# VHH binders against p49116, part 157

Target 1, 238 residues: p49116
Amino acid sequence: EGPLLSDTHVTFKLTMPSPMPEYLNVHYICESASRLLFLSMHWARSIPAFQALGQDCNTSLVRACWNELFTLGLAQCAQVMSLSTILAAIVNHLQNSIQEDKLSGDRIKQVMEHIWKLQEFCNSMAKLDIDGYEYAYLKAIVLFSPDHPGLTSTSQIEKFQEKAQMELQDYVQKTYSEDTYRLARILVRLPALRLMSSNITEELFFTGLIGNVSIDSIIPYILKMETAEYNGQITGAS

## First folded at step 12 (VHH)

Design d73 (framework vhh_ozoralizumab_d1)
Fold by ESMFold2-Fast, scan of step 12:
Structure d73 (fold): chain B 238 residues (1-238), chain A 119 residues (1-119)
Amino acid sequence: as target 1 above (238 residues)
Amino acid sequence: EVQLVESGGGLVQPGGSLRLSCAASGFRFEDYSMYWVRQAPGKGLEWVSSISWDSSYTLYPDSVKGRFTISRDNAKNTLYLQMNSLRPEDTAVYYCATEFYDSGPLDYRGQGTLVTVSS
């Protein structure tokens, strides 16, 4: 078998909605997040190994790991998105909700803890200066997670995850030969992704969706979209 | 219109070999993963093998691993399954299949070709 990922799978180019409004609003944040989610799903769909697992299995994989893929995408695209500005706007909105007694104290605590975990994760990735190849393999490692309930072909998924880990190791050793412990520093960041709530991610980034549509429910629709359709439209919610 | 036409089935003795072919038309064959699935008498569909659009990945369940080999010729729009060391439990109708994200899983499969492994 050839490599799990080719150079074409390293390319991950987010195109933001233009122009950026003077004041960030729920619609702009949701549109930006939707574009990143769509890009992440189409990236996964383009992987030969992913397609070879079959539609039922690969749909189940992305439904199980979309939050981890999305969070890696936020870290990778933090500069393009001006993520710090978006998070500041979300915090400001949350503070207004506290002032108006619109959220329970328990929920406020959960949301703030999530934001701090997300900021810490993105900051740690930025400090490590994770490159495009490393991000591609990290995404592949979380995508090919054999430990989600209800999956078929778990042995094949595990082999693809191991292949992703091996190819990441080979890349890091060749490209960053001077830093003996770089791979270990990168890999110890991944467990934090599993501690981030997908429900809180939906609340922070996808509140602009029409109705109370869950990301889990729209993933099959996103996977059906062609490239011309995915360019930031929230069409699945209407 | 998507069409998949299987051929190459027949009667073979245990331990024998057979090569199945699938002629595909009506879609860009080179852009899609292809599958072989089978249905034994009185049983449901069983996945037999998968191959990516570029042939870089092939997948097999343990029941056929080491005995069956999937391959494709994108220039000829043809999928193949080389079956070696055939066993009575391999007796089934074999279907060539593909999947599009705008359809249900394995919605596109051919009419099948019968493989009978018997003394």
Scores: ipSAE 0.058, ipTM 0.598, lowest interface PAE 7.0, mean pLDDT 85

Design d74 (framework vhh_ozoralizumab_d1)
Fold by ESMFold2-Fast, scan of step 12:
Structure d74 (fold): chain B 238 residues (1-238), chain A 119 residues (1-119)
Amino acid sequence: as target 1 above (238 residues)
Amino acid sequence: EVQLVESGGGLVQPGGSLRLSCAASGFRFEDYDMYWVRQAPGKGLEWVSSISWDSSYTLYPDSVKGRFTISRDNAKNTLYLQMNSLRPEDTAVYYCATEFYDSGPLDYRGQGTLVTVSS
């Protein structure tokens, strides 16, 4: 059969709320992050191999990997998001919270360690100058992970992950023939994604969610949205 | 000052096993990811395996997955590669490698150890 991803799956364009406020606030950060999350889920849903696994499997896969997809999206869209500015504002807030005794030191330490891991990951990806095709395949490798607990179609998921890995290898060897170690350097970055806590990601980027609703709880609803509803969430922001 | 010294190579029959070692010095071994790469006669360099600084993650290409196992002993500053079910295609000089934050990719390699798989 044909390739796992088409050229349409390489396109990943985030539309930011505009203009960026002079002083960052929770609303702007949450809106920006929500747009990236919706774009990431819409991207996954558009893959024919993903659709072929069926709704229950699709929901389980995205629930298991949304934080990895979101973090890859942060790295890929770091420039358009001005992610460094957002993270600097969060760090400043945390440092001031220690000074004013508003948050526990243990809590702040956990969040700061998460931010450092995120910055390290994004800087590593920037240093490697990862292109759009490489990001698309890395997201596919993450999405089609057969090793998450409770998956029912693990054989077919593994097949799709292996296909993603093979197509990434073929692309890198063809496009970056002079860089013998590029694939190894790219792949060694992926395990770091699983070290990052989805709970801390929710707290940093999605604090504006009503009713203390977790990302895990909303994933099935986002995946069932029609294309027009996805586009409305991405471009028709409040 | 950074030194990587590989050992353990040799002649082995198809289906056999070898264990390679790499002794590292001149840097904080426990802080860096480590790699095995190889170069077959007349071929370019090929990545063989990766291990994170804390041993929590290992990676392999399909060509060696299930046959090779990378491990490390941070107390001894030593990297290992256990090679099982060896094939003639595995014949190569094997290099231990690492990459520092501000260096190029896999810039630091040792002298290599020759592995020959032949009847």
Scores: ipSAE 0.000, ipTM 0.136, lowest interface PAE 19.0, mean pLDDT 81

Design d75 (framework vhh_ozoralizumab_d1)
Fold by ESMFold2-Fast, scan of step 12:
Structure d75 (fold): chain B 238 residues (1-238), chain A 119 residues (1-119)
Amino acid sequence: as target 1 above (238 residues)
Amino acid sequence: EVQLVESGGGLVQPGGSLRLSCAASGFRFEDWGMYWVRQAPGKGLEWVSSISWDSSYTLYPDSVKGRFTISRDNAKNTLYLQMNSLRPEDTAVYYCATEFYDSGPLDYRGQGTLVTVSS
């Protein structure tokens, strides 16, 4: 029975790599992004409802939504990451690559549009002053999306998404009772996450990955490792 | 310059239907969520419905859920509200509205269209 999320799912603490270089580079940006991605997957794996769906379903869900989870994480951790500074460094790096005649003008346009959409989304969330509980439920809504192709257990996934939406509504109505439009303002922004290409996200934040490994290929390994860590915690390595 | 122009209001009997339209200009309509809000005589603004930029999310309060349907046509820069099973309590001036990331909540709304539900 119980709530879909507990207070432990509200805590989302990103630890940035140290030392910070004087000038941002591909490796530092990739390390920072990787830590956020790992934190996001660990967060998902810690949800009992997520675990109940089973390993194959868990892998399929995260493969389908990692970009949406990552983008919500960028918005939530924008200040901790100094995201605007990272985006400026990425733009500079890409401009240098383009000046070497490596990319078409159409590709430049796509990448810049992605960066502008990302900045707009993060600014919108900041303007709304989204709190930790709201971010946790938005991530849950995104995670438990039943409409991705090839999913099994779609009825259970849909029930978990509906439960996430219900608990978000209850939280917002109780916490922000005088702001009758708040839930609508928050939820209307969510579909913008699906406009952001996972391929462009990989190019912007994960270009430092060794061997050009795709995020889709590493997801099963990350989820397996985090599951082992989570189980160790619960079974009491004490 | 953002402009929102509502139309379609009028006098209707209880149980009747009306379809409201909102013509938008001065911004990239296809990029932003849209809202319908209303104001009954002597009362504050009440949120009526919301729709995402791509129509994948629509939201309604219990007061209109099952009776009203929000939709949009991004090619025509037009927002719609289909109102069925109208009740006297739905009598209000209806506004379409939007907000941008650097604006306040529902800062942009039109002049409104009056809906009167009476015998």
Scores: ipSAE 0.006, ipTM 0.416, lowest interface PAE 10.7, mean pLDDT 83

Design d76 (framework vhh_ozoralizumab_d1)
Fold by ESMFold2-Fast, scan of step 12:
Structure d76 (fold): chain B 238 residues (1-238), chain A 119 residues (1-119)
Amino acid sequence: as target 1 above (238 residues)
Amino acid sequence: EVQLVESGGGLVQPGGSLRLSCAASGFRFEDYGMYWVRQAPGKGLEWVSSITWDSSYTLYPDSVKGRFTISRDNAKNTLYLQMNSLRPEDTAVYYCATEFYDSGPLDYRGQGTLVTVSS
């Protein structure tokens, strides 16, 4: 069988809303995050192995891991997004909210801890100088996680995760042949993604986008749109 | 000073089992991922297993998958490698290694413990 990922799955190009405002606002942050989320879902849907698992399994996998995919995308696109500037603006807004008693101190502490974890993760990935192929395989490893509750086809998901890990190993050994520890250094970063609350990510990046609708509830809709396009291509329909 | 001390190696027959231990000191063990690596006679270093700081993720190459299990006890600053169904090709010096989030290339490893699989 061919590779899990092709060169087309390495390409991950985020187009930012333009122009960047002089002072960041909720609309700009939300639009930027939404573009990254949609790009991440489109990326997942383009993987033949993912499509082969079927619509119900696809929905369950993405609902379980969207925050991990999104966070990897933030790290990968940190420079394009000016993520440090966005996070600084969020922190400044939170500090003002403390002074104005608009949010509880306990909630602000939780949100600040999330921002610190996010900054630490992105900084770690930047220090390792993770390339596009490595990001693609790391995203595949988190996407094909067989250990989420309620999943069906767990044996097949595990097979695809193992294939992602082996293809990452092959790539790293060939490309970074003098750095015998690089693969292990990269992989030990992944558990930090599981510590990050999807609810806090929603609050920070998607305020005003979804209203009373959660990211969890829109995922099936986004995946159905991509499935319809895929089916159209297979049947010859436009 | 970062210090890693491996133990538990020895001579074992094919099909046997050994449990390696690594006692860590001089850094916040609970904050860092840990590795087992090995060096067989006349060969380079080979990665054997990884475990994350919180034990939520472990990784193995196909050569040891299903036979070896990595684990850690953060309260005791100790890393373990349970080795089952040992094969002659598992003969190597086994090293405990760590990676710091702020460090450059991984270069911290212990003195090693010799595992010889022979009959």
Scores: ipSAE 0.000, ipTM 0.135, lowest interface PAE 17.3, mean pLDDT 80

Design d77 (framework vhh_ozoralizumab_d1)
Fold by ESMFold2-Fast, scan of step 12:
Structure d77 (fold): chain B 238 residues (1-238), chain A 119 residues (1-119)
Amino acid sequence: as target 1 above (238 residues)
Amino acid sequence: EVQLVESGGGLVQPGGSLRLSCAASGFRFEDYGMYWVRQAPGKGLEWVSSIYWDSSYTLYPDSVKGRFTISRDNAKNTLYLQMNSLRPEDTAVYYCATEFYDSGPLDYRGQGTLVTVSS
């Protein structure tokens, strides 16, 4: 009966580690990425519809879509993060690794192609000038995806996704009334998120947190964290 | 120059306790998150615990939650793992680790310390 998202769900404020070092290192990039990931999971947990699905379903949904949520978060927070600078540092590191014969040429190529796809996605979102309401609904559409293997409660998830789509349509039609095809241009960007490798995202942004283990293994623990622990991750201290 | 040296492993009976230590040198220990991973005979690496640079955040998988406690002393450049209520399935080589972009994932993992839980 009420809206899927409230104005509180539009607020998505990333607090970066301070100060930014003169030369980027693994610690700064991993801490920045971890703060974004934890902010994204805390955002999802704050949605009443998400809470209503129960713990097991919540864990399964986030395990299936964390990379899509994270990538949308990277696009939304690209300026705050100086994402272009972070990606340039990662590219430089990869070039040094190939010169030192530490990584195969095939692996470097896969990782570089992933970075180029990520840059293309972020650039397309920037060109469309996606606003905070649009990002909130795109994240909700991604979160409430009923089509991931192994999900239970798929009928209820589908209803929440349809509600997100309906509310996004209503918002865009009212706010951008002169741009008849804006919604279509936004929605055709979403399939690209599913083509991005979560394993490569882990390697680029999270090795300083998890080493050789997966984000999949830590998701249940992040979702069970108390609000104070989430705030600690976002701000670094309280 | 970067070194991680694990110690404290040994043979212990089921239900016993061990405290592992990791002495870090060659980098600013206080600026990096640290973690423990283990490798049981014939199996792959398993993440055991993580701790943030300032101890504000710790993580555990369900397999060790409530039994293991990770901690650090930044003044001594030392990471610890307190292991209680040990089980035969905890038998593994335990490694402490951190990550650097100039060295790749787990390049600065130490030599490990063997923990054997057996009667």
Scores: ipSAE 0.000, ipTM 0.214, lowest interface PAE 13.7, mean pLDDT 82

Design d78 (framework vhh_ozoralizumab_d1)
Fold by ESMFold2-Fast, scan of step 12:
Structure d78 (fold): chain B 238 residues (1-238), chain A 119 residues (1-119)
Amino acid sequence: as target 1 above (238 residues)
Amino acid sequence: EVQLVESGGGLVQPGGSLRLSCAASGFRFEDYGMYWVRQAPGKGLEWVSSINWDSSYTLYPDSVKGRFTISRDNAKNTLYLQMNSLRPEDTAVYYCATEFYDSGPLDYRGQGTLVTVSS
């Protein structure tokens, strides 16, 4: 009953580590990325429809789609993150690794392909001028994907995804009434998110995490965090 | 229809120079990273150079570093490879490629352009 998302779910405010260092390093990049990941998971956790599916289903959904949510978050927060500067720093580090023969040419090629696909995605979203409501509903469509293996309650997940699609359509048709093809143009961008490797995302953005743990292993713990503890993580307050 | 058309190859003596061009059409060239790859007779594809969408970074393997320069003109939808101090081992068909394609790692288009370095 009621809308799938409220106005509170449209608000997506990333707080960056301060001050930005003179020379970008793995620690700053990892802290910035971790804040975005925690913000994205807290956003998902706050949705009543998501809560209604239960803990096990919630964990399975986020494990399946965290990379897609994270990439949408990178696109949405690209300006506040100075994402182009972060990507340039990563590329500089990779270029030095090639020159010192630390990485295979095939591996660096895969990583560079991933960076370019990410830049293409963020550029296309910027040129479409995707707004906060559109981002919220795109994240909901990605989150409520019924087609991941091992999911229970797939019928309910599908209904929530359909509700997200319908509410996005209603919003776009009312807000961008003169652009008849805007919704189609936005939706055809989503399949590209599934072509991005979560392992390469982890390597690029999360290398500085304690113990180099996989994102899959920490997802259940982040979803169970108390609100105060979560706020400490996303603001860097100890 | 996405198309990449290579040109500028030819026969050059060792120590010579060539400039290759790749004309792109059918997609927003300025939004995509570009690669040069080559295939020597009887060998697999070898990565030669990379450039991102805004030319802010370029990348080279040690075999061509300091000798080859990749560049692009987004206004003309054209990719370039300046090849200096050419060696017999640089003899290959050169292809331009983009990450736009989803069929596998580094797809190429057209027939490429043949570079032969021989006396």
Scores: ipSAE 0.000, ipTM 0.122, lowest interface PAE 17.5, mean pLDDT 80

Design d79 (framework vhh_ozoralizumab_d1)
Fold by ESMFold2-Fast, scan of step 12:
Structure d79 (fold): chain B 238 residues (1-238), chain A 119 residues (1-119)
Amino acid sequence: as target 1 above (238 residues)
Amino acid sequence: EVQLVESGGGLVQPGGSLRLSCAASGFRFEDYGMYWVRQAPGKGLEWVSSISWSSSYTLYPDSVKGRFTISRDNAKNTLYLQMNSLRPEDTAVYYCATEFYDSGPLDYRGQGTLVTVSS
């Protein structure tokens, strides 16, 4: 009953590490990315519909979609993160790696294509001027995806996704009444999220923070964290 | 279906310049990164330059950095390589290439254009 998302779920505030170093390094990028990841997980866990699915289903959903949620978060927080500056630093690092023969040319091409696809996605979202409500519902549509392999409770997940789609439609129709095709333009952006490699996202943004542990393996622990622990990760406070 | 046609190669003296062009058809050129690769006689393929779909990112190995410039015109479906200060070791067949997400690296290449740098 009631709406899938409340006004509290629209609020998505990333606090960047301070001060920003003169030259970007892997630790600053990884801390920034980890704060966004923890903010995204905390956001998902705060949804009553998500909680209602149970811990095992919750873990499976987030493990399946974390890269999509993270990428939506990058687009939403691109200005706060100075994402263009971070991507430029990553490109410069890759350029140096090619010159020093540290990485395969084929691997660098794959990584560069991922960066281009990420930039294209973020630019398309910026051009559409996606607002906070639209981002919240897009994240909900991604989160409640019933079509990932190995999921249980798929009918309930599908119902929550349909509810997210309906509430997004109602919002867009009321707020952007003059733009009849806005919803269609927004929704056709979503399939691109599934084409982006979670392994390459880990390599680009989490090398210094994760070490040799995958995001997939830490998700169950993040979802079980106390609220204070989430707040510590989101703000960098301890 | 997918076609890449290189042109602009030729014989040039050391220190000279050439501009290579690649005309692309059969795919949405504006959606894909493009590459220049080369193959010297008796050697393997060597990556020469990369450019993103938007031209926001370009990349070069040290062997050509500062001498070669990659660019593209998405309205004309054309990729370019401006080659300055050419050296004998730049002698190779130059290929235009693209990598589609669901295919292997450099699966789609043209027939190439020969660049010979000699006195």
Scores: ipSAE 0.000, ipTM 0.119, lowest interface PAE 18.3, mean pLDDT 81

Design d8 (framework vhh_ozoralizumab_d1)
Fold by ESMFold2-Fast, scan of step 12:
Structure d8 (fold): chain B 238 residues (1-238), chain A 120 residues (1-120)
Amino acid sequence: as target 1 above (238 residues)
Amino acid sequence: EVQLVESGGGLVQPGGSLRLSCAASGFRFEDYGMYWVRQAPGKGLEWVSSISWDSSYTLYPDSVKGRFTISRDNAKNTLYLQMNSLRPEDTAVYYCATEFYESGYPEDYRGQGTLVTVSS
């Protein structure tokens, strides 16, 4: 077998809704996030090893790790998305909403802590200047996680994860040969992804500033989409 | 409408070979992973092999590894299983399969099957 990922899997280009509104709104944020989610699902589906596991297994993997993939995508596409501007708008909205209800205030605190964790993660990735190959292999490492409950084919998933780790190591050692500890610095960022709540990510990016959408329910549908449909998907409120 | 039609089964002596074919229609064959599964008399379904849409990855359980080879021809919408060194334990109805989602649940789509009998 050849490498786990090809050069086509390194390409990860997000097309933002155009034009960008003068003032950010829930529709623009949701549409932008949905495009990133669809791009991330399309990326995963395009990996031959992923498809070979079978639809039940590969859908279960994505259901378990979509938040990790999405967060890596946010970090990778932060400049294209103007992510700092989006997060600032969300923060401003949440802070202005604190006085409406005490239960809402408790929820807002959880959401704010999530946003701070997300900002810290994105900042750490930016400081390391993670490149496209490194992002592709980090996404593969989190995708092929054999330790999620309910998975079948766990030995094969583990082999794909080990292959991803080895190929990342080979790439980093060749490309950043003078920086002996770069791989270690990159890998220690991954555990933070599992500490972030998928439920809060759903509420922040997919139903408006405070709301709920079941990403779990739509993942099977997204994985079945044809390539042309991924670029055309829009989150509409009509 | 999704259709999978298997062929190539038959009676073969132990140690012999058979090649199964599956003609697919009603979906974009080139976009989906494909599987072979089998059901021996009186037993449940057993996974036999998997292949990615581009043929870059193939998977086999230890029971058939080294003896069976899965392949596909996307231009002809056809899946193949080359079976060598056949054993009596390989006697089963062999199904071509893929998975789709309907109403948010995975659906196992399989053909009518083709019978493989390995005996003297």
Scores: ipSAE 0.005, ipTM 0.352, lowest interface PAE 11.8, mean pLDDT 82

Design d80 (framework vhh_ozoralizumab_d1)
Fold by ESMFold2-Fast, scan of step 12:
Structure d80 (fold): chain B 238 residues (1-238), chain A 119 residues (1-119)
Amino acid sequence: as target 1 above (238 residues)
Amino acid sequence: EVQLVESGGGLVQPGGSLRLSCAASGFRFEDYGMYWVRQAPGKGLEWVSSISWESSYTLYPDSVKGRFTISRDNAKNTLYLQMNSLRPEDTAVYYCATEFYDSGPLDYRGQGTLVTVSS
C-alpha cells in the first residue's frame, strides 16, 4: 500500500499564542494546550489510513488515546511551549493551594505525582533525542491501538499499528545504525503514557475551557474542522 | 442538505460485472472518507469497502477482496464500486455512505441501488 506516513506527517509545528503574558494564567495555559490538542487531532485526521477507518472509528480511537497523543506532543514541543515554565507555574499554584487549604492533601498528591511523571517522560524523551520521524511513528503506534474497549475494525487497526511499528524499526535501523538498542529504549517509554490520568491532564491544561465541557465532548467537533476553520482557531483570525 | 444518490445496479449473471456510482452533494466530499455498505434480503447491513480522502488507502473485507475495487473522483464528487466475478451471495441493496464526526455511524447514506446476481 505504500508507507503509513509521509514526510508531511513528520512536520509538527506548534504556533504559540503571542505575546506570552508577564504572569502565566489559566487562559494562556488552556489556549496553548488547546492549540497542541487541535494540532494533534489535525495531524491524525490527515493520515490516509486513519481516514479509511471511518469517522466513527476515528472518533473512538482519538477519544481513547488523546491523552497519549497530547503527552507525546508536550514532549515534542516542550521547548517551543516553554513547558518547564508552565509546569513550574502549576506547581507554584498547587503549593499555594496547600497553604490556603483549598484542596485536599490526597488530591494535591495525585496531581503532583502526575506532574512528576510528565516531567520524567519529557526528560527521558529529550535525553534519547527523539527526532521528528520517531515522534510521528510513536504517535501512530498509540493512535492505531486495537485494544481499547468498544472498538470496531480492530483487525484493520492492528494491521496499521504493526505497519507503524515496522516502519519505525526500519527508520531507526537505517538512521541510527550504530545504536543497536535505540528502538528498544524508545518503545519501553510508551507503556508509561497509558498510566497517566486523562482527567488530571484535563484539569491541569484545560481548566480555562468555557463551561463544563469535557475533551470527549469536543473531539468530534475538532475532527470535523476544515483547514480554514483549524487555522482560524489557531490564529484567532476573523 | 447532505445527499448521496446511488446508480448502476441491475440484474447480472454469476461471474458478471457491474459498476456502481454515487453522486454526493451538500458537504466537502474531498474531506471525508467514503464507504460502500450492502443489505441482503432479510439480513443486516454489511460493510463492503472504504476509501480515504485522496484514494491513498482502500479497505475490503475478505468476502470481496480481489473482486471489488472502490475508487473516487473528488473533482466530480463521485464514488465508484467496480464489482467483478459477482456471486449470488452478492445480491443486495448497495448504499453509498459517509460519516460525520458529530453524527452516528451510517446516518448519512443514500436510498440504495439493487444488485441481483442470478441466472
Scores: ipSAE 0.023, ipTM 0.547, lowest interface PAE 7.9, mean pLDDT 85

Design d81 (framework vhh_ozoralizumab_d1)
Fold by ESMFold2-Fast, scan of step 12:
Structure d81 (fold): chain B 238 residues (1-238), chain A 119 residues (1-119)
Amino acid sequence: as target 1 above (238 residues)
Amino acid sequence: EVQLVESGGGLVQPGGSLRLSCAASGFRFEDYGMYWVRQAPGKGLEWVSSISWTSSYTLYPDSVKGRFTISRDNAKNTLYLQMNSLRPEDTAVYYCATEFYDSGPLDYRGQGTLVTVSS
C-alpha cells in the first residue's frame, strides 16, 4: 500500500529557455510551454500508481487531462515563467491578427475570455498561497479522474483519486489545522479547469497561433521516453 | 503596489454619453495592454474593450462596437472609455484592468465606477 505520492513528487522544477529574448516571440513561448508540458508528463509517469495502470490507460488519462495538468503547472510556475508577460505578448499578437482580418471577432472573444479565466485561476491559487504538497495532490486528483469518456480501468482510477483526496485532506488538516475551510476553498477551484478549452490552450501556447502540432498526437511518445531521451528533448528543443 | 482608480461614472439618460478614466500607478503603464470590463447588477463580468500598449490595436464585442471607444495616454498613465449612445443595458460597475492584473469578479484592485443609464 503506502502513500500515493512520495516527497520526490512534491519537487516540480521548471527550467526556462536561455537566453530570454529582449522581446517575447511565439517560439520562446512555445518552447517554455513545451518544457512545462514535458515536465508535467514526466511527473505523472514517475508515480507508481500511474505506472501500475499500464501504458494504454496512461495514454488515455493524460490525453484527457493534459490541459488541467498544464494549467495547474502554469499557476504553480507563474513567477518562474513570468506568465503575465507571456500573456501580454499573446494578446499583442492577437490584436495584430485583428488588424489584418486573420481572425474572426467571435474567435478573438473566445480566446480573450480564455486568457481571463486563466489569469483568474492563477490569481486565485496565488491568493490561497497553495504550497508544493497541495499542488502535487491537486495534480494527482485531476490525473486520476475516472469520469472522462472512453476510459477503461475506471474503478482502479477512482480508488487512486480517492486516495489522493484523502492524503490531501490529511496534509491540509495537519499543516493548516487552524484554517477549517482551507480544503474546501482549494477544492472548489478544480471544476474551473474542465471549463477551459484544450484547443485554445494549444493555440495560445503550443502553436504560437501560427504553427501546427497536435498535443494529442505526441502524448504517447513523450510518455514512452527514457529519462535520458526526455532530457535530450528538453535541451535539444532549445 | 499596483493601483487602478476609475472615475467618471454617473447617472445618464438613454442616448447620452459619458467618458470614464482610469489612473494607473505602481507599474510601467506604457508596457502593458489595458482592458475595460463591467458587471451589471446580479450578473457576471463582461468584457467591454481592449487596447494594446501602443494604441495601435483596439478590440470591442458586438454589444458596444461603434458606440464605445477605448483610448490611452501613456504620458499621463491614464486609460479612457468614451461611451456614446448609452442604453439601459449598459448599466454596470465599470472596472479597468491589465493583463498582469486581471482577477475574478469584484477582485479588481480598482473600486470601479458606477454607470447608471435610466430615464
Scores: ipSAE 0.000, ipTM 0.098, lowest interface PAE 18.2, mean pLDDT 79

